# VHH binders against Inositol oxygenase (Miox), part 20

Target 1, 258 residues: Inositol oxygenase (Miox), of Mus musculus (Mouse) (q9qxn5)
Amino acid sequence: FRNYTSGPLLDRVFTTYKLMHTHQTVDFVSRKRIQYGSFSYKKMTIMEAVGMLDDLVDESDPDVDFPNSFHAFQTAEGIRKAHPDKDWFHLVGLLHDLGKIMALWGEPQWAVVGDTFPVGCRPQASVVFCDSTFQDNPDLQDPRYSTELGMYQPHCGLENVLMSWGHDEYLYQMMKFNKFSLPSEAFYMIRFHSFYPWHTGGDYRQLCSQQDLDMLPWVQEFNKFDLYTKCPDLPDVESLRPYYQGLIDKYCPGTLSW
Below, E stands for the ipSAE of ESMFold2; O stands for the ipSAE of OpenDDE; V2 stands for 0.75 times the mean of E and O plus 0.25 times the DockQ between their complexes.

## First folded at step 10 (VHH; framework vhh_gocatamig_d2)

Design k2 (from y1 with S102H; at its last fold request DockQ between E and O 0.92; V2 from the best seeds 0.82)
Fold by ESMFold2, look of step 11:
Structure k2 (fold): chain B 258 residues (1-258), chain A 118 residues (1-118)
Amino acid sequence: as target 1 above (258 residues)
Amino acid sequence: EVQLVESGGGLVQPGGSLTLSCAASGFTFSSNSMVWYRQAPGKKRELVAGITSGGSTVYMDSVKGRFTISRDNAKNSVYLQMNSLRAEDTAVYYCAAKLYPHWDTDYWGQGTLVTVSS
């Protein structure tokens, strides 16, 4: 299970998850999907968005305290080394956390960062701090949402599940809105990369379709690079920009709607 | 088949008021979010206001404090009360539904024209 027991920032991490697990409800997620579904907040390029993450440190991470913009390049370069023939996959590494920009626009980090989980059904055991953080979530007192399946049909497919609101779903929807020309695997990995209870914990399979099971190895492969690039050695971003600008020009060019 | 029928549009002077209505059928209205969008000539369609099944509301900044969205689950209807109208509010207003389980697909009405002009 991903219950953090040590790390230099543990109190900050626990507080973030306590707030997340208290306040992420079906109603909250539904409201955020309406609020962010028109992508009318800002016009900017991918590199401008990456640059804005220079000011963001992810408060849900117990082990790292450096700006998320460096994490984007670390993840991308890790993928590039392991999968040199898949340039779209290198770009997934650069892009995957750009939805965290919402934290710089006034969203609390518990609505932006961290592991995701389905709302509308009972949280499963591998959800981080599951045993100590959901007691004040009002959905658990609602008979529509308090069973194993809650509001969902068995094997309905993760595309039909309301995930807790955060950077995964925001960025996935932004990529669709702006019509990124990436493969479907890229969209899927972005959408579910923070769903650790599923892809790492083995929970929530009762909600998965066969397509989700077929995609799981892609999410697990991406996760290797997300986890392993959280070291203190930071990349030389300026030397890397030309390569990644080329990928941006190929797959998601120009000024985008955020 | 999902049906959304807007009404209440018309011509008003700046500072005036209108109430838009949307009658819904073909789905479980009380379980789904409802949204008003608008589209001015030559502009992209934009969110105006939304209301969740639980009654929580969202407004775009330019209409906050002037517009009020509400729903009546017994009548399968959503409303947009529009006060202190400005010329910039001129648009076709669309009612839309976000239906479980297809959260990524909006279902749209035909629209109702609101014109704010002297």
Scores: ipSAE 0.715, ipTM 0.895, lowest interface PAE 1.1, mean pLDDT 89
Fold by OpenDDE, look of step 10:
Structure k2 (fold): chain B 258 residues (1-258), chain A 118 residues (1-118)
Amino acid sequence: as target 1 above (258 residues)
Amino acid sequence: EVQLVESGGGLVQPGGSLTLSCAASGFTFSSNSMVWYRQAPGKKRELVAGITSGGSTVYMDSVKGRFTISRDNAKNSVYLQMNSLRAEDTAVYYCAAKLYPHWDTDYWGQGTLVTVSS
């Protein structure tokens, strides 16, 4: 769930997004892509990474107080129940937030968590807190980046759009680098599951290719589980480990480069 | 056609200095990020330094304070000033471009050998 209407966490969430929408620029994202592009920070297995999630606090999430690893398994199990014939999709559920480990390496929350959006063009209205958080973004003062299309061509495809840096983009790049044997749908889900302005807000269609539109339903399907599996009833993680380890071994085995 | 040509490599003594250059052509240089990588014998290729079109820089930890990446857009060139060179800096150094819209694919030069030895 996404509740930004009230509560003591609202100020924290807003502060995180304010920083994000101030500092996420073409230059910043470009720098991060260079910094993390070689994936030389750590070598570890997927399951080791899943274990690391419990050390994280997501300051953009007002709804959950349980360990992030539990959310990963909840999401995966939700998908498993609804789509028993697609084991790769189960794994996507487990993987989708692993990019948040960057926060453990010292990255600020606004560079790791939260909704994503295209940099290099004007933020569209469905971006959360859009009216109150972008005034200090230097890219909006740059004529290259301040129009609706900005630096992009019409319908260039989201694969050719520079997304704000965060766990989505990092993990997507990591998956590519390590040559995960997952289908293209999985890569879309990972890369754009936090792109709410697009898959929920209906914005940025001017940037989308037909392929993006074809993949949109998958991202929307994933989003159902990402939102609604966040419940107090925690899964028996230990009982689930063998199944998901099997999936890991199938699609992304061994010690990976992070 | 994208072309990247490295130069400036050679033999240098420990503690010495060397400046690498990379001449770029075939794309809008000023709008794209440039990166130096290196590969030592028997080791994997690793990031050394990068510079965005905006001028922001990234360095691997082992070269911070010793190496400086810079660019000259008028000359379509990127440079790597290497000071206080160490034996472990011995490697083939590669220039790479991260080009729009294919940011996930680096374009590479042929490399230039840097040997640090007494």
Scores: ipSAE 0.894, ipTM 0.958, lowest interface PAE 0.5, mean pLDDT 94
ESMFold2, look of step 10: ipSAE 0.701; ipTM 0.890
ESMFold2 (binder alone), look of step 10: mean pLDDT 82; pTM 0.821
ESMFold2 (binder alone), look of step 11: mean pLDDT 82; pTM 0.821
OpenDDE, look of step 11: ipSAE 0.891; ipTM 0.957
ESMFold2, fold request of step 13: ipSAE 0.684, 0.684, 0.670; ipTM 0.887, 0.882, 0.879
ESMFold2 (binder alone), fold request of step 13: mean pLDDT 81, 82, 82; pTM 0.809, 0.812, 0.816
OpenDDE, fold request of step 13: ipSAE 0.888, 0.892, 0.890; ipTM 0.954, 0.955, 0.955

Design k3 (from y1 with Y100W S102N; at its last look DockQ between E and O 0.96; V2 from the best seeds 0.82)
Fold by OpenDDE, look of step 10:
Structure k3 (fold): chain B 258 residues (1-258), chain A 118 residues (1-118)
Amino acid sequence: as target 1 above (258 residues)
Amino acid sequence: EVQLVESGGGLVQPGGSLTLSCAASGFTFSSNSMVWYRQAPGKKRELVAGITSGGSTVYMDSVKGRFTISRDNAKNSVYLQMNSLRAEDTAVYYCAAKLWPNWDTDYWGQGTLVTVSS
């Protein structure tokens, strides 16, 4: 669920997005890509990473306060039920928020969680809190980055767009670095599941290639489970571990570089 | 064609200083991030320092306060000033470019050997 109009955590959420929309710049994202690009922070298995999620609080989420690992399994099980023939898709459900581990390493919340958006061009209207959170972003004062297209060419493809730094981009890069044997659809889901302005708002189509449009339905399908599996009924995680460990062993086995 | 040519490596005593240079060509240098990596014998390649087109810098923890990365856009060059060198800094140092739109691909030079020994 995404409720930004009411709730006890609304002020915290807004503060996080204000910081995000202020500090997420081309330079910042470029720096983070350098910092994390070698994936030398930790070596651990996927299941170890899943366990670490429970130490994390997502300040951008106004709706849930249960452990993040439970959300991961809930998402995965939702997908499993709806798409029993696509075990890789089940795994995507489990993996999608693992990039939030960066917060445990000292990254601020606004650099880890929340919706993502392209940097290097003008934020579009469907970006959450767009009207009240970008006024202090220095890139909007740069003629290179302040137009609709900014530094990009029409229909250049999202693969060539510099997204705001966060768990989506980090995990995507991590998956590539460690050569996960998942299909391209999985990589799109991981990289853009938080890109709500695009898959829900209908914006940034001027940047999209045909491939992006072809992949859009997958990201939208994933989003259904990401939003609606957040319920108080927590899964029996221990009973589920063997199944998902099997998927991990199949698509992303062993000790990985984070 | 992207080309990166490192220079400045050599033998230096512990506590000594050395400056590495990397000359770049074949791309818009001023618009792209540059990075120094190193690989010691028997070890994996690791990030040493990086600098964005905007001038922001990143360092590995072990070199903070000792190494400084800088760039000269007019010369299409990136530099690594290494002070207070230690034996553990011994490695082949590589210059790399992170080029848009190929954000996920680094372009590498051939490397330059730095040996710190008494």
Scores: ipSAE 0.866, ipTM 0.943, lowest interface PAE 0.5, mean pLDDT 93
Fold by ESMFold2, look of step 10:
Structure k3 (fold): chain B 258 residues (1-258), chain A 118 residues (1-118)
Amino acid sequence: as target 1 above (258 residues)
Amino acid sequence: EVQLVESGGGLVQPGGSLTLSCAASGFTFSSNSMVWYRQAPGKKRELVAGITSGGSTVYMDSVKGRFTISRDNAKNSVYLQMNSLRAEDTAVYYCAAKLWPNWDTDYWGQGTLVTVSS
């Protein structure tokens, strides 16, 4: 399980998850989907968005205190080394955390960063800090949402599950709105890469369809690069920019709606 | 079949008020979010206001304090009370539903025209 017990920033991490698990409800997530569903906040290129992350440090990360823009290139380069023939997958690495720009727009980090979980059903044991952070979530007192399946039917498919709101879902919806020409695996990995209780913890299988089972190896492969690139070794971003600009021009060119 | 029928549009003086209504059918209204969008000539559709199944609301900045969204689950209806209307509010107003499990697809009404002019 991902219950952090040490790290230089543990108090910040626990506080972020306590707020997340208290406030992320069916109603909250529904409201955020309305709020962010029109993509009219800003027009900017992918590289401009990456540059905005220079000022963001992810408060859900217990071990690393450096800007998320470097993490984007670290993840992308790790994938590029392991999968040189899949240029779209390199780009997934660059893109995957860009939804964190919502924190720079005034959203609290507990609604932007960190591990995700389904709202509308009982949290399962591998959710980080599950045993100590959900007691004040009002959905657990609602009979519609407090059982193992809650509002969901068995095996309904994760595309039909209302995930806690954050950078995964925002970016997935942004990519759809702007019609990125990436394969379906890329969209899926972006959407569920923070769903550690499922792809790493093995929980929530009762909500999965066959499509989710088929996609799980892709999410797990992505996670190898997301997880190991949280080291303090930082890439030379300026030397990498031309390559990634080429991928942007191929898959998600120009000024995009955010 | 999902149906959303807007009504209540019309011609209004600046500073005036209108109430838009949207009658919904063909889905479980009480379980789904409802949204008002608008589209002025030559502009993209934009969010005006939304209301969740739980009653939480969202408003675009330019209408906060002037517009109020509400819902009546017994009547399967959503309303937009528009006060202190301005020329910039002139648009076709659309009711939309965000349905589970296809939350990525909005269902839209045909729209009702609101014209604010003297």
Scores: ipSAE 0.693, ipTM 0.886, lowest interface PAE 1.1, mean pLDDT 89
ESMFold2 (binder alone), look of step 10: mean pLDDT 82; pTM 0.812

Design k4 (from y1 with L99V; at its last look DockQ between E and O 0.84; V2 from the best seeds 0.81)
Fold by ESMFold2, look of step 10:
Structure k4 (fold): chain B 258 residues (1-258), chain A 118 residues (1-118)
Amino acid sequence: as target 1 above (258 residues)
Amino acid sequence: EVQLVESGGGLVQPGGSLTLSCAASGFTFSSNSMVWYRQAPGKKRELVAGITSGGSTVYMDSVKGRFTISRDNAKNSVYLQMNSLRAEDTAVYYCAAKVYPSWDTDYWGQGTLVTVSS
């Protein structure tokens, strides 16, 4: 499981998850979907958004203390080396964390970063700090949301599950709003890449459709590169820019609505 | 069939007030979010206010403190109280529902015209 027991930033990580697991409720997520559903906050290009992540360090990570913009290029280059023939997949690496920009717009990090989980049903064992962080979540006292399936039907499909609000769902919906011309696998990987209780922990299969099971290997393949933080050398962004700008021009050109 | 029927629009002077209402049917009203949008001539449709099934609210910045959204689950109705109206608030106001579980599914009413003019 992903229950962190060490790391120089453990207090920050635990606090982030305690707040997340206390405040992420069906009502909270529903409100955020209304708040962010119009994509009218900012007009900017993908590269401008990547540059804004220079100012963000992910407080849910116990071991990493450098700006998230470098992670975007590291992930993209790892994928490019392993899958040179899938240029759309290289771009997924660059894009996947851009929803974290909400933290720079005043959202608390517990509503932006970290592992996601379904609201509206009982949290399962592989959710990070599950045994010590949900005591104050009011949904667990609501009979609509406190059972194994909660508000959901068996095998309803993850597209029909209300995930905790964060950068995965925001970015997925932004990509749909702006009509990115990426394959469906790209949209799916971005939407669920933080759902570690499912794709790594093996939990929540009772909510999955066959389509989700068919897509799981793509999410797991992406995850190999998302956790690529072993090299402290920062990529030479200037030398990489022309290649990734070419992919942006192909799949998600111009100024976009955020 | 989902049906949303707006009412309460009309002509009002600047600084005046109106209450819009929206009667809903064809879905479990108490379980879904309700939203008011507006569209002025020559402009794109914009969010005005929203209310979740749990009663949490969202407002666009220009209407905060002047408009109040509310719901009455017993009457399957959502309301928009509009105070301190300005000429810029002139628009057709639309009631919409965001019906669980789909993010991408909105149902729209036919709209009610609000005109703010001296």
Scores: ipSAE 0.686, ipTM 0.877, lowest interface PAE 1.0, mean pLDDT 89
Fold by OpenDDE, look of step 10:
Structure k4 (fold): chain B 258 residues (1-258), chain A 118 residues (1-118)
Amino acid sequence: as target 1 above (258 residues)
Amino acid sequence: EVQLVESGGGLVQPGGSLTLSCAASGFTFSSNSMVWYRQAPGKKRELVAGITSGGSTVYMDSVKGRFTISRDNAKNSVYLQMNSLRAEDTAVYYCAAKVYPSWDTDYWGQGTLVTVSS
């Protein structure tokens, strides 16, 4: 469910991306990485964070009008059904949007939600609204950042690329900081599930290492559930809590640093 | 090899001022962010101030208006001007570098002790 051509919220979505593509720069991302890198904003459990999602509105999503926590459980349950043998993958479904809590701390929507893209190089054509939203980005006037590779070396690996700041990068860093015992596939899914230009558009291959290419199918698999589980049928969250609390206790237990 | 060397720490009275310096080498200084952290006795390390290569700054709330981070690219150095020092500012202060391509790994100095006491 990614309809950017029609819908009552299209103008709001476009406005959010216009701001994003204007203000997401190397300097901005670098600053946010410093600001959030110590994870000193809050101490809370995963389940507490899940509860906070319902206070959020994602202004980049034209299709969803129900609490974000429901989407988290829907995604997780979809994965659970399709991949019953991979409980860590179920948890990834629950976790993937938790980084959106930054919006509750005063971050603007364009710094939290929406598709992600590499900063420090020219945006590729598959970036949503690419032709109409980057005109005012100062990095495109900088010769360091305005070429196809920009500041990067060929095939340097996505781990060495500065992604636009948002819930993906924040949560990825948070997971590393708190030493989640999830596999590398989980970290890729969290970090790049919103990187649609890459996993769906087929762009930015010039930045990818072999490891990135090896992980690409996982991110694509996750994306199936992220998109198609956004249905009006709301899960019985209370009945699901014990199962997912068990997974939390297994892979990311206790009070965490956010 | 990345090297960071802090200096300028010492004993100062409450309300006093102190300037910390960090000399960096082994990477392109002007292209990377620099950060000051501190660790007080019995407490966790915390962010004090950071500065990007573009000159944007970040401060922890308790030091805003009192501390100023700055950089001199010609000298490969970052500074922390600390004014109106308080007892709670007592800590070992560390300089850190966020260096491409290792964005997720900070390089650290050895630290310099700042003691604020009457």
Scores: ipSAE 0.900, ipTM 0.962, lowest interface PAE 0.5, mean pLDDT 94
ESMFold2 (binder alone), look of step 10: mean pLDDT 82; pTM 0.815

Design k5 (from y1 with D104E; at its last look DockQ between E and O 0.89; V2 from the best seeds 0.81)
Fold by OpenDDE, look of step 10:
Structure k5 (fold): chain B 258 residues (1-258), chain A 118 residues (1-118)
Amino acid sequence: as target 1 above (258 residues)
Amino acid sequence: EVQLVESGGGLVQPGGSLTLSCAASGFTFSSNSMVWYRQAPGKKRELVAGITSGGSTVYMDSVKGRFTISRDNAKNSVYLQMNSLRAEDTAVYYCAAKLYPSWETDYWGQGTLVTVSS
């Protein structure tokens, strides 16, 4: 769900995005990449990380207020039902929000949750709250970063674009660092599932390579489940654990570096 | 070709100071982040300090207040000033570059040994 209409949570959501769009800069993202690039904060299994999600509150989500681990399993089960032949895709459902654990380590919400966007270029119109939240971003006063392309070349590919820091980028890099044996589609889904301006808004196509366009349908497919599985009917997580532990053992086993 | 060459390592007594240098070539130095790592005997390589192209810094907790990372873009060099050195700071120190556009792969120097011992 993407309900940004007036409600009790709207002010909190807006505040989070205002901070995000103010402080997410080329320099900030670069610093975070250094800070988290060695993945030395914790050693734990995927299932341990899933358990940690329940200690988190996503302040950017206006629609639901239940444990994040349940959302993970809901997403995974939705995918499982629709795509029974792709067990790796089921696992992507379980994994996609694990990067939010950074909030437990003291990162502010605006550096962890919410929609992502390219830094180093002008934000495009489909970025949520774009017209009211970027006024104080210092990068927009820098001629290097304030044009449509900013620091980027046309069609350079999203792999060469500096995305705002958050759970998507963190987990993507974590997966690469720990050498997850998932297909490239999984990595795209994880890295860009929160890039709504792109996969839903139709923006930033000037940055995309053909590979990005080829992967776009996968990210869109994942998004269907990410949005529509957020229901009050909570899954029997305990009954599901053995299946997903099997997938974890297959694609990302053991104690991992976070 | 990207090249990183560390220097300045050596033997120092506890409480002493040492400055490491890294000379970089083969890329646009001023536009990229530079990082110091270290690897102690029998331990994994760990982040010590980093500096962005914008000048923002990152430090591991154990070196905060003692170590300072800095850069000189005119000299294509990054430095690590180490004060109040401890025995546990003994390690091979490596200079690394996080280069655009990949961001994901570090380029490494050969390392320089720092030994803190009485």
Scores: ipSAE 0.877, ipTM 0.948, lowest interface PAE 0.5, mean pLDDT 93
Fold by ESMFold2, look of step 10:
Structure k5 (fold): chain B 258 residues (1-258), chain A 118 residues (1-118)
Amino acid sequence: as target 1 above (258 residues)
Amino acid sequence: EVQLVESGGGLVQPGGSLTLSCAASGFTFSSNSMVWYRQAPGKKRELVAGITSGGSTVYMDSVKGRFTISRDNAKNSVYLQMNSLRAEDTAVYYCAAKLYPSWETDYWGQGTLVTVSS
């Protein structure tokens, strides 16, 4: 899993990351936060959004080449098996990639999918393809953003870090706008689940607060299911739908603003 | 204290032009994004245009090519040049600031009325 050295999908994956690492800047992220900050693009339910992901294959994923809607149910069911007592956590599995709908609205996938990294400071070594993809990013020529801490204070907390724009932050903000009644751990896991340089690579700890350190085990637990439940077998979505609709009705009911 | 003061609203004929201004104080203007929103009677507030600290712009589709957002960091001001005005542009226009580091921190002006009527 996460094989960035070989495989039939590697050229597509590398191209996505090269574009991401070239174009994701402080200015770009700031522009996207303005563009998507009003949640006025569409009104739809969670299950309608899951259905839209039938049309999406994640071009940054080196492991699989199938629609992302299967991944949502695979992840959710993996969590349900391991944590039967935490129904909100099952729902996190279903929800976590729904921000990828931006790719169906015309956003290039390098602005939607893939691992995230902080903009506004120097990329650290565990960022995938770090040595070969940042050469054309203009922020590295800007003294405000080109040092280890860049624009940030030590231990400022990840909530105060501008992450590269993508489905994690979009979905986190959508969930807050629509007032989902999930625990704070759920919001945190969704917000940072693609931040592999941190939660898996051990980098960027100089930006973390104590709260981030306390939350890290939750993100790492979620990552096990996000990463290791991927397979080409089709989930039995129709048999699962009533259960997950019940969770949606409990935590994020009705037509939502996207 | 953050303050945003809009000016330049008024009555204008269809096809006409108007320039809105927003004077900002109480924060580091050059480091933050500025946004214009509008709200017509009975409608939700909607994004019109935004400009980042780096000068990149965002526009809603219905105003592209007609409206131009700009900023002057020396004057701590943001402007909205509105050309080819239409009746559906009638609204109260609000200046807003998006302050780092929090996405969730927005400051709003009091608004300025633009009426497009023959």
Scores: ipSAE 0.677, ipTM 0.880, lowest interface PAE 1.2, mean pLDDT 90
ESMFold2 (binder alone), look of step 10: mean pLDDT 81; pTM 0.809

